# VHH binders against q9p7d3: the designs that were tried, part 25

Target 1, 295 residues: q9p7d3
Amino acid sequence: MSVITQAQEIPTVAANPDFNYEGDPIIIQLCDRDTVFELSRDQLLGLPESILMCLFPRGLLLDYEIQECQLTQRPLIFQTADFDPSLLQYILNYFQMAENRTANDEIALSPPPPSFPGKCGIILLKEDIEFFILPPISPTTNIAIEVSPNDLLKLKQRVAQRLLQQKKIFDCLHLENSTSEGSAEKNLVRMLCYSGFHEDDEWKRRIQEPHRACITSVTLTNLDFSADQGPVSDPEYFPVYHKLLLFWQKPARKCWWDSSTSITYNGIEFATWVRRVWTLELAVLGANTYETAAV
Key: E = the ipSAE of ESMFold2; O = the ipSAE of OpenDDE; V2 = 0.75 times the mean of E and O plus 0.25 times the DockQ between their complexes.

## First folded at step 4 (VHH)

Design R18 (framework vhh_7aqx_2)
Fold by ESMFold2-Fast, scan of step 4:
Structure R18 (fold): chain B 295 residues (1-295), chain A 125 residues (1-125)
Amino acid sequence: as target 1 above (295 residues)
Amino acid sequence: QVQLQESGGGLVQAGGSLRLSCTTSGFTFDDYAFSWFRQAPGEEREFVGAISWSGGSIDYADSVKGRFTISRDNAKNTFYLQMNSLKTEDTAVYYCAASYWELPDYSTPEEYDYWGQGTQVTVSS
């Protein structure tokens, strides 16, 4: 299917008169990096939806953008959100390998990197934040403290800025406040780190919705399949992806309220209630070294 | 380039008055809370007074309460310390400080984002 979403900021260049808008490759530039990738239309549309959402968080109206480039005589160069170049290269290589066929009607694939022997996996972690400022009740008037509309807007902007400054993925789980090894929060972090994340990993993208008290954050990593190669008879050596599927299939998301954030206004502490929703998408791509075509 | 610059210091007799000014540049003045600190020779920096970014909260150290007044002029990107009934104990280098956040405790120097270079105030008997 076609991807129909809002476009990213696109670099503009004077059109080449010999440029074929129907057959020429699409060039994507990762954020402000020097790294560029050349993709066919089919390669771009064939990327997993989780990857497309990471590259184009506001979306990509591909047919519209191609038409605009044709009309304005611009080359097909599109700027993406920040993304790991090595991870994107691995994904593109997998697609290329899967499409190759041998002379004997067999699909011969190059083996994946040693980190993914015979398997390709990607984990996307998304966070949706909605926050609310709670004016305290005045001890003298016994009514909620009134904030002017302009000051309330500035206060909301300050809360958003404070939340956006929390760059590390796991800071919001307040692990330092837990003394139990078996806490749900510590178990979640351990599972994600075992899967490919690191304790010091940062969100790859964070953005506040312009007209809402809402923040969206996204990060992703390669799935670590090393544990899947261990002995099946060892009860402590279980496939990582089975644990992830068990943990995230039901319920579909993790949701909690965080009241640890506060903001001071006119010498008074205002509590902030933050609703955090984490969603985990696991894309496991099977890589076969040989596949015989059906008769 | 963020800059805070104090002015208005000098020598004054006990019982006199001085007005200190802190002019700022390089940031959105209206978004910041401002404070005055002072440091006498051989002492640590002590809090004098603070004004919130909204102007709705003003705090003073007990030693200056009723004698000093802090104020801000958003149109001029400047804030002030009006010092009245000066005592010899008020002799110090006076520093202005800025914080983007309204602080629960304005008396902690480490919480501030930006500092001025200081201006000397000497009160003679």
Scores: ipSAE 0.260, ipTM 0.683, lowest interface PAE 3.6, mean pLDDT 74

Design R19 (framework vhh_7aqx_2)
Fold by ESMFold2-Fast, scan of step 4:
Parts: structure tokens; C-alpha cells; sequence
Structure R19 (fold): chain B 295 residues (1-295), chain A 125 residues (1-125)
């Protein structure tokens, strides 16, 4: 539930820890942008962990920052990593709308339903790509073909651009190569589509690291029965929801190697090994609380 | 703004020669692979030839191999198609195209990022 990744080291100072800063907004300033967001502490802590890790990749010691701002008498402003302002606004709007819907159903609440009817939810899908370029081995010397460091850097940039051209979420599963309706890939897409994704959806945010062979992609969707129509007592949603959670609990279905991408250099084809890690987070909004469940 | 502009087209007699040029602006020329395509009346766009970003890979359609030569001049941000021993079947609108990455199949028009407007080549008998 926390993006803090390091120990807190506080200088020796005599300070009373009972001060309350919870009434002041937290100002989030996106890196290299004019856009700022004002959040309450509860709104910030209620964001999915994947979003918090994208905003604060080195972690965030919230209590320390509040205490430091109070001691130095400066406003509580956090500089974030680069993030899409439209995506962040969408996420914040979603949580506000979801909270309003669950509050409206408060008086009519019955025992916990089998399929989350009457609750609002958000499904967050994250993809981490790490890629490697493999030169072929010479058949005459049994030694890898040598590529200069400058040419290798350009090859890595070209591979990254090719991967970025695969804008659709499900292209990396190569569904066109599967004729069976029972394939693991087709079942995964079907389950995600029942949960609110569409087959032609594109990643909402992609970040390419300029000096590392890495790309991070994020997308999200509302649970459809929580958005416009309220609870739906559809048996198809209940078994699909549980099947989706069970599917994502299997490690073999979360991480795989994709070698379908290749690049040519001086007429020679270089294989590309792409490590893909998919992480699914489900955030369910209760009547008075936000909950995040990792799968 | 990205622009590709063809020049050097025209009317020529069979057995003659023409050199087409494609001048580019708005991107880093050295990072792109370049190709020539042609389209005869009533036909689909046909691949003619391609040159990779470092000139290490050059490919031609079988119909033009040995007669046409593709080359690039990074200092001038221009690439060329030298057309020799022209035949009436070479009559077409010639298009230049650019791709940021090396392609495993240069003959697929949909893989290219940018296109020129075309230049007419007419070969009389």
C-alpha cells in the first residue's frame, strides 16, 4: 500500500509529533509541465499503487514531507515524474464519481453480494517491457557478430520505436497466430473485455526510458456495471470476475518472453528478446473507503 | 513540418535514362531508411528499391534489378533513383517513402512513416 522504498533518516531535532497538517491540500506538480493538482491526503493515499509508483518512482515519505514542510513553513508541494495530466485527471474523476455512487446506495445496502453489485471499481493494467538485441553467431568462427557501441545504441532506439508502434494493448499476444478459441491468450483477452476493456483499446500512457531498453505502459477501465447502470445481477460477470482473479494468480501468465520482433543491420537479421510483465490491480470503492487489491 | 519532394521525372524514349531525386526536410535524415515505389494507371503501388539508414542494406524489385540504382547523400538530405535502360513498362508515377526503422519487408507500403506526392515518368516506344 506504500511507495516508500527506503528507510527514513531524520536528523536529531526536538519536535512534537502531534501536529496536524491534514487540513491543507497537497500540491502535485508534474515534471516539466505547468499543470498542478490539488489533492487531499486521503485522495493521494487512495490512488492505486501502480499510479503512485509512476508518480514517485523513488518513493514518497509522506509523513516526513508533511513534518518538514510544517517545520520549514513551506507549502506541501511534490514534484513528480512525468505523467499524463489527462490520465491523472481521469483517475481522480473516476474515484469521485465512484464514491458518489456508493454513497447513494448506502441506505439500500444488503449483505455482501457474490459479484460486487452496487460497488464501483477500477481495473488498472500495467506492462513493463525490457528488451535485448542479440547478434547472430557466425557459422565459421562460432563468435557473435560484433556491433560498435554507437550502432548498438541506434539499433536499440529503432527497436524501441518499433515496439511503440504496437499501440494496441493486445497486439503483443499475437492472437492472429492462434486458431483455437481455447488458447490461453484468447481467454485472457476475453476475460479482460468482459471486465470493461475493448479488443482495439490502446495504451493510455507509455513512457520510453531514453538510455535504457525499457518501456512502461499503463491503461485502466471502469467495471462496466458500476459506471452508468448500477449493480447488474449477471451470472456471466460473477464467474468471469473470479476466473480473471484466479488467472492472474498464476505466475506463468503474468510474465513471458516475446521474440516476434526483429531488426535488420547490414542485411543481417538480429533477434530481439522482449521481457513483458503484466500487472493487474483492482481497486474497489466501498461506501466510505477505497481499497486496492493486487492480483 | 515533414516534407518529401520528388524531382527529375519526365518523358523519355525507351532505352534512355533518368535520375529521380527525393529531397527531405523536417526530420533527421541520417536516421531513416528510404524507398522508391511506383504506380502505373489502374495498378497498385509496387516496390522498386530500398536503402537502409546506414547504406548497409540495399534491395531491389526483380523487375528493375541491374537497371536501377538507389543511393543516398546524407550531406544533402537527398536520396536518388538512377534509372537506366528504361522500358515502356516502367511508365508510372514514382513515389519516395521514408521509415524510421529497418523493415524486414520493405515492399509493404503501410510500414512507411512519410510519403512524397509523386513524380510522373513516361517512357515512349
Amino acid sequence: as target 1 above (295 residues)
Amino acid sequence: QVQLQESGGGLVQAGGSLRLSCTTSGFTFDDYAFSWFRQAPGEEREFVGAISWNSGSIDYADSVKGRFTISRDNAKNTFYLQMNSLKTEDTAVYYCAASYWELPDYSTPEEYDYWGQGTQVTVSS
Scores: ipSAE 0.000, ipTM 0.207, lowest interface PAE 15.2, mean pLDDT 69

Design R20 (framework vhh_7aqx_2)
Fold by ESMFold2-Fast, scan of step 4:
Structure R20 (fold): chain B 295 residues (1-295), chain A 125 residues (1-125)
Amino acid sequence: as target 1 above (295 residues)
Amino acid sequence: QVQLQESGGGLVQAGGSLRLSCTTSGFTFSDYAFSWFRQAPGEEREFVGAISWSGGSTDYADSVKGRFTISRDNAKNTFYLQMNSLKTEDTAVYYCAASYWELPDWSTPEEYDYWGQGTQVTVSS
């Protein structure tokens, strides 16, 4: 994920006889599976950050790993977290075809793999959560309690860690008990659930980024019109894929601010604002042609 | 008032075991992460082990991995260091430390909020 080796100096075309970036593929091994994928450096780096986070949850310093393989005389084989091989193949094919598109070209997209029978859509979302701390006013000085930038960052990291232990991911969005309130929140939760989240998901399954006081999440869903993962609406005029297209069309990202949380430090309560941002990374949507043919 | 008090130190022969305890008062025990440090004569304070505020995560110095175990008991406001297979090199004053913050590097003494007074552990050959 970084260009640490040759790019920091004068660019050279000279190749090591034991290494040819274009000719020697990077081999990705999915966890402990026998399944491997051969990728060029450009192909790997061209994947959305969300997919890279799924494959390398602890991060990937690509140039460093390549250099280590060369220095230790090891092949360019990198192990990833577990992932569906058929889904990864579909994603790689999709981005390859998208990359090679030219103006006015007729490009045919491959259908979803056989592992998703009757399905023809994929949604990939990234969620970023950021914390803001509001110090209280001192009763003796009538001035806001001053917190150093380093301590402020530590407070944010503490709020993030507390959140991961104590809350369901949508509690701040659907705690309302009034039918006339929370319609925007209910619609947002419903669309996020159609896009791969579940309303009962817990913070404990989210990835915390170090030093940024940030929590990130990635969800990947396969569209299946026989599955109902959200609240029942009355009526549902459109197939799920059409509702998702309309929802994510403008704006592509969704944002929510929550001020309902707080943190206590040294007996003092600090109010917090939590900003949640959902970004659509990939949407490949189409009709369920198999199901349509069956009817 | 905040206080951390170590106990369980003493003289033990190499290959033996000791359990150190740190009893706390003056704050909400369950809100804090805890660590053990040690300091041998003429050396700086060295990290030994840490346990997160939730108890779900622990970390150890390479020199003690597999031999020492840190644990906490929220009902007793006390946390422990179980020391097995002791070596003469483990001889040091052992300090307990508390942090309200989850620390990116548990081995930095300056990051901790509260410290105990220390308890001597001497391992004879």
Scores: ipSAE 0.005, ipTM 0.365, lowest interface PAE 9.8, mean pLDDT 72

Design R21 (framework vhh_7aqx_2)
Fold by ESMFold2-Fast, scan of step 4:
Structure R21 (fold): chain B 295 residues (1-295), chain A 125 residues (1-125)
Amino acid sequence: as target 1 above (295 residues)
Amino acid sequence: QVQLQESGGGLVQAGGSLRLSCTTSGFTFSDYAFSWFRQAPGEEREFVGAISWSGGSTDYADSVKGRFTISRDNAKNTFYLQMNSLKTEDTAVYYCAASYWEDYGLSTPEEYDYWGQGTQVTVSS
């Protein structure tokens, strides 16, 4: 079960019919940041499942929490796991903008295919980077070179800054190392590009946590049906939207280690091991937010 | 050019053992999660076991748990299914499969990008 499925599975007998579930705002407070967001129920439940899992890794029983706040006479304030406020704001703004444009028939330039529900799809691509610095072995002592805590922090900051300068989404797939045009990496890039991305696109938000060796990057795009036409005479062409509906109905994840990055400190090269995690998710608009959750 | 080729199938008596191999080509082996599925005569294709891209996690169908072991060898671009304590109900065509993305759906056939052609395993009483 996903966190959003858990949030909706509350017994009817436990529901409080006198509580205003529609009009009262829900306040979420990001862990340790003093930052709060005011959301409607629909906005909260409409967040991508992968994001809800980040915010509520232990699950969220929304109706239960609302009833408990009512019974204990406390405001609707829910604490989340740690999450960057600028990334959450970008995601919320993007979905709100897309909903507003869908209501005005602005997003759909052509009628959606019959096999695609609603008028608009949104593709979320999220990258989490953790990096580790490996000091080399001294040839004279046969022991790893010691680095002071202050110098290690500076070294990590330099690695993070270097990684942040690599702005293009697809650079991390090292497509130049692929042996054929039919590789899975090249097919993924092609599919994402047909869906609304471009090969030279950059991450829309890329954040380095000051206290952690981690970078989180997010980009969102509207699914573009107009690009999914292919050659009419090609019998091997399959519509991209069909594959997205069949295979990417839930968050997909890819993890790998990238050792292509290194950093020089006092004339000595230190190897950097970068752990990269990609999350890909398709979200569908044009239906009620509560009805898009799994039951 | 992507190919998955099974080998090691055959006839074995109940209580015996077999090791299936799946040799791959045309993609970066270390980037993929791998699984074995089987299809008995007149039945749908069912999940047997899976191994993550890192090799750090494995999952098995309840019917084979404790008897079958999945493993991978990145240097040989090959992964394996070691089948011990075979039963007559293990008789099926066994298929290997590869998925570029790791997720919770590794037991679902639709999650896999590439498939082998299958190898027959027959377990006699």
Scores: ipSAE 0.000, ipTM 0.206, lowest interface PAE 15.7, mean pLDDT 73

Design R22 (framework vhh_7aqx_2)
Fold by ESMFold2-Fast, scan of step 4:
Structure R22 (fold): chain B 295 residues (1-295), chain A 125 residues (1-125)
Amino acid sequence: as target 1 above (295 residues)
Amino acid sequence: QVQLQESGGGLVQAGGSLRLSCTTSGFTFSDYAFSWFRQAPGEEREFVGAISWSGGSTDYADSVKGRFTISRDNAKNTFYLQMNSLKTEDTAVYYCAAEYWELSRDYSPEEYDYWGQGTQVTVSS
């Protein structure tokens, strides 16, 4: 039913002396793209957890990967999930600015100035999908129809592909078709659209497991309300950014079961039972101690 | 200490009206969405009506739509349920409920953060 991935044992053989842990770049390659980013270990581990979660759906065993690289004498390249390269570059530039400013101010005896000209946030939309295939009961034997392990794996992969045909990031929030003109879901979508998303934005997808998938979308938003010049005609614009700050205290999450999908195997229809979890997260950039010091 | 307190319940004849109030304390009223639920003897707690944190959106159960109106008064930290054209089927204990910022997708009781103790509404024939 579940897929368990085995963690490879840490090598016991001697490390390659040609590899330098200090100063050698870590290379990340975006899924299904030729785009490559070079960054330091500190830059990689300094990224917000929401971004690391998007890039590395299976997590990172950085020390193990470095040791394996030394043993195999391969470049240290991490394959990431699909991500917007321009957005990733922008995020990396923010952290590079922070690191460079603190380094440049090291000789200064006063607290370093804030690295950013205001507060900036990363908004992550994520949907975790876990699915189960329910074989029908045979009318003649009164026993569930048996499927070989290999064919079951193929069925799970087809179900994953079918579920990922939902492309738009707000499709799950339109499920209710509320009778209210300003339903809670419509208000949430409006807030997110004022913060950097668009109604027709499509999911960026992570590498799929046979019974699980994760799809994400991310944007940067300005949290400096003093510079806000919202649309005069929209009465909800001005409180929008303030309400979004509340998500850092209480994550917005919706969980439901979706049985609308089915798959056919040898002319027999198999029902699917899908657990879907939609999550909204806000991570504040520039919240490091030296960047937010009172002056 | 967070507290929600209902008032305005009582006995009324069919075709009459009542206004329920829910006074709140212990949190920032404007950050919460509010709903009314009711429970008749031997039945589950059912959704009646909801109002968003901004006050710009309201929603109602089909059984009360057109007869009941939910509203909020941020200056008084109070929200209301105006019940008109009451029917004997409206007899129930009415509860007020609060949810931080976002209204639940299906208005399930489990999704609300705070609840009042309830007020009895009895509609005679």
Scores: ipSAE 0.000, ipTM 0.129, lowest interface PAE 18.0, mean pLDDT 66

## First folded at step 5 (VHH)

Design P1 (framework vhh_7n9e_1; at its last look DockQ between E and O 0.01; V2 from the best seeds 0.00; counts 0 for: pae E 17.8 > 2, placed apart)
Fold by ESMFold2, look of step 5:
Structure P1 (fold): chain B 295 residues (1-295), chain A 125 residues (1-125)
Amino acid sequence: as target 1 above (295 residues)
Amino acid sequence: DVQLVESGGGLVQAGGSLRLSCAASGFTFSDYAMYWGRQAPGKGREWVSGISWTGGYTAYASSVKGRFTISRDNAKNTLYLQMNNLKPEDTALYYCAASYWELPDYSTPEEYDYWGQGTQVTVSS
């Protein structure tokens, strides 16, 4: 019944706003698996905190590293933790496209929240799946059936393909089976749909991790409060955007086990279990990571 | 596993003060909105107060506003209710509750994620 737990409060990438770097803009290279990404200091600091936690799980003292690089005249290159490069590219492209719209004097499709004057929010929703296949217990020996490594690999591939085909974001919450209108899961979906999501949305990116029984999905969307039509007659109505301010630079996580299912292989039925982790975060377009909300 | 344990209840004279505590364990306290509710004998549950996970937003029932103060200490995983100027009508079993990502004025107690067993407060006239 818990929705999502709040992540750590300490920024993953630390930077001092008083540093003033001379010369050309600072260019950072990130080595993510076999892909190199180039970012400015501000582009790196503008990434969602939950993504920075994935890239730098031990943290990064960015300005210290810049100063050390300048003193030693070495390239400013960082090796990231294991994160899918296609997802990182999607995220970087999304922020660049949104920045281009803002730089061309485009107005928001809906009013910005009161704490974000002249800027737009971007909602990150991420799903991490880890799945497991359990061999059945033989009724004759009372021992789990032995499965060859190659057969287990084939089973994992079949389960992964099934999960990849489940593209609708909210289907895994099984809202249609709830008899309570006020359940935590229904309230979460309502909050997201009043903030820029649609109930039938599909994941924008959904990939199987190499060499692991894991699937990662990411969707970014623009913050849009136009659907939040709170009762005008209720002076104590608490608009959805106030809830979302609590996620600014403070990602939250929801962890749960999906309902068990099964898969048949060589006439034998294997149970499958799926552990899901959702990460929800509000990021602000073009802001430095050390800016604070006005609320 | 998850526990919410209230303490600090007791018998107090009308006009007096009492401070309730709720010790939380088994979940990440700083990720939850916290609530106080109460149940008078023979009556239904009544929402009393709520506080956001950082403590930055609070809400109170109109019957206690100005007299009760909710607070939390995330370092100690503890929720508090300071009750001043107590009245006989405040006599009830007081319980704490938690809900993840919820408003402080969420007044539907049946849908909280976790509840405590409560501590009795009796205000003599």
Scores: ipSAE 0.000, ipTM 0.146, lowest interface PAE 17.8, mean pLDDT 77
Fold by OpenDDE, look of step 5:
Structure P1 (fold): chain B 295 residues (1-295), chain A 125 residues (1-125)
Amino acid sequence: as target 1 above (295 residues)
Amino acid sequence: DVQLVESGGGLVQAGGSLRLSCAASGFTFSDYAMYWGRQAPGKGREWVSGISWTGGYTAYASSVKGRFTISRDNAKNTLYLQMNNLKPEDTALYYCAASYWELPDYSTPEEYDYWGQGTQVTVSS
């Protein structure tokens, strides 16, 4: 398995810190496929960078666009790239709920964690799957078995369905086969579990991309700051927490291949190769983004 | 509602022939691999034959190979089993079954998605 690497911090959505927001909140309309989402400027800026990258792969000068819209008296509408609206809705709802809880001090830990006083951390875990079906080579002809385009499409559909049915987040890591307690996979699971995930957690959203052999899955969770309060006897608590903080607005990615899935076609087993990309990101909700960055 | 309805069973003398049919409804028949199984009195379920969803592949249990022929008509949503040279040991309740996933090995009864109620075949000596 490849090492978790942090993506280069390229701000996807750029904001001007000097932008004066006097008056009513600026409401933005996001057009995502056939769905329009309304959110405030702050809500948009508060989304995980990995999501913003998906929505705006070319970047967005948000405040510039806002100013231009104001000057020209155009509606404040942004077109996003192709992104599943159900995923976006899930994310937006989750962040909204988290924001509301924070505002009401319902999720405030007493005492607040020293690192994020009055702040709420949300962890994003995203999986991007791309899968391939590989016909075997005929021993007689030394050529790959031919499959009609129509049949291949059906086979892909079947594989997609199977993958969609795999709802447990950690099943793909095959932890039962790992003999090393210090394996990268086990460490990843441990880290995520310390942050608030559970071993039996399922993807909250798992969808197939239209007309693609791709599946996107997302789960959000609140960062459990209690992990930092672990017994001094466990040296892993503190390091795990700090590691998670490194993911703040800097998504970590892990990519690997899985060949555990196969499909039978006319009595012949076809191998299926699944490329999995995990993105892990910490988003911090707070009254002032600047204050959060200063921590 | 998904239904698999078997027909064509009956009493036949040894050496005789029967043709079983399985009429499928309530699902996309052409997307499913189809199977025949049987259960003799006092015995467990036994796989008899299988056919891929395309019809391009067929398999048979060793006990029926050369005597039985599985076929399907996707336009009619019907599975067939031509049984020739029947033997008393072929006496059983014959079931048809469907699986969305084509099984790599037809010889092991796996969990099929759908099962019929079966049709009785009795072969007299």
Scores: ipSAE 0.763, ipTM 0.919, lowest interface PAE 0.5, mean pLDDT 86
ESMFold2 (binder alone), look of step 5: mean pLDDT 85; pTM 0.854

Design Z1 (framework vhh_7aqx_2; at its last look DockQ between E and O 0.01; V2 from the best seeds 0.00; counts 0 for: pae E 19.5 > 2, placed apart)
Fold by ESMFold2, look of step 5:
Structure Z1 (fold): chain B 295 residues (1-295), chain A 125 residues (1-125)
Amino acid sequence: as target 1 above (295 residues)
Amino acid sequence: QVQLQESGGGLVQAGGSLRLSCTTSGFTFDDYAFSWFRQAPGEEREFVGAISWSGGSTDYADSVKGRFTISRDNAKNTFYLQMNSLKTEDTAVYYCAASYWEFPDYSTPEEYDYWGQGTQVTVSS
């Protein structure tokens, strides 16, 4: 994992504090996608840490770069690593709409409790899939059944289509419900449903990467403080948002292999192996920082 | 059931005007962005214009800028295309489409959740 280093809104040792870093729009160019995005400094710095790590795996000294571009009269254009443009647009739009709502009285839901460090919470859930097809072993010859290169391409496309059609976020976690009632997967689903997700939610964005056996999915949702109806009178009860605060700018990742699915092609059953990586992160809008003595 | 219904199509002389309507039911109108597309016989489907969830952002194809205007009426659950200064080149079947995404990729039909059945617009010389 690459460490991402970014300038704070306060001056860094590498940046002149007298510069205005909030003026001109920033243009980011997605690698190999022929697309650009125009955004403000605040929009860029407000993206979830997990997304910033995808865009700038080697880091970006933003205020230093703004200063250099202004001093040399160059446009504020920065190259990123590869990232799907429709996915980035979805994320940017979601945060803009959330900023607009927090600035207005249009929010009629329960306000965040005083212990929440901001005005709004946004939950990011991301899935990265890589999949593999295993030819079966002939019991007669004890060697893998031969499959032509053309048939392998057809199999890969069919597996990708099947995975793309599995649009419900949580269906992949429930495939072994009858085996364990208190599994880590079931607890994750419960926590998210107490946070504003619904069990039948579908991915808002689910995309096959070009020319790869990879699928990327993202959903953003607002943290719903009323969804956790625990016994609020219990002095030892901690609402689920306290657990989510552990992921504020600290994305959690879960990796596993899923081998329970097979595909049949020309009367032959092929095992499919799916590597899934889930990323969970909380973004907090309108956050303040406070110095607090800790024991 | 979710329904999108176009209306207002028909025959008009070049230089004339038409107003297309897309009436929606079965979903929350305010949660969707809307687009108009058109397709002439033997041609690929073409983006015409789009309007965001709030109606504060519109986008148009270069071929229709300044002639076509998109609007929405949230009280009526209706999305409109006002077509002025029509040309014979505008002859096509016009489709409305809805996406839960505010800025779907216009070249990727799968990013639109719902499509209308289309309405014929014919511009005679």
Scores: ipSAE 0.000, ipTM 0.106, lowest interface PAE 19.5, mean pLDDT 76
Fold by OpenDDE, look of step 5:
Structure Z1 (fold): chain B 295 residues (1-295), chain A 125 residues (1-125)
Amino acid sequence: as target 1 above (295 residues)
Amino acid sequence: QVQLQESGGGLVQAGGSLRLSCTTSGFTFDDYAFSWFRQAPGEEREFVGAISWSGGSTDYADSVKGRFTISRDNAKNTFYLQMNSLKTEDTAVYYCAASYWEFPDYSTPEEYDYWGQGTQVTVSS
């Protein structure tokens, strides 16, 4: 179900801009399940809002917590919500790499978008899958076939495995069936390709949530308009660029269902319904809210 | 070519009703969320209301809540703005807009992919 939501005006992780942390970077330890991550205050604040929402669904008053920890001489340790550590590690590593490249002037948006001088943009694409298995109706009894809880679990596991093997990002959009150049799917792919994705790209991380019929996938890419830019004279270049900028710390979502997956169990075919939620967000390294609003 | 075309605007007396239509072509209608905006002379364009792609959710500006209703007809590639209990302050050019993505804030015009040309609604005292 598509829900029109109101804008969240308050950042998930709130910081006080007046706090001057000159000197050695403040190191924070994030405890995510059984894994501890170390990152600086700035690194934490620089993460995509959609990820921060996952890590801190109740929000975090970061500077308040830091101050309290300093006053009490406690370590700066924060507990996150349940989030796959491998996903978080991938994200953190990617951002770290991007930061290093930026520092070394290696990642220059060429040509630099007029509004992003010297800044690195990272696009986050996330997929959240929830799938459901539907027992068929017996043709003899006209009653749904009963499946034991144990068997249902097995079926879910199999479906999950199948979905995990589907690694291509855009396969689920069934572009081959779209005859209209103006289809939503084609427009989406086009936009993403302008942002640095390729049509054959795969999810960099795709994991099943523990003991849930859920799959989470994430891919990050550097904002690069040069890759698919036909001639700089593409009239769609700037519009797409501006569109992507709107995603800064304001993740956009798309939800849809597909039933293209089926599973056979004991000679009986079961239908599977897959709900897909895509989240798209732009993160800008070294950018503050004021700078982004000026674009 | 993508097209959004508003119709149904005109002159109406205060307390009256109008129904605006936005007919679309050139894109998959069923996949888009739709919104109405309006702009009065000398004012900024303001959000009026939105409907989700499924039609299951709607959102309205406080100024029109309870008076305006948005609906969609996928078979006709058309969505509507039913305006009841019209007031003089409702006088504006009304624009229809389409968005593929669901944004946290539908009140931002820049978030929309396509726009209509607008239709004039004038409410007289």
Scores: ipSAE 0.027, ipTM 0.468, lowest interface PAE 3.8, mean pLDDT 85
ESMFold2 (binder alone), look of step 5: mean pLDDT 79; pTM 0.803

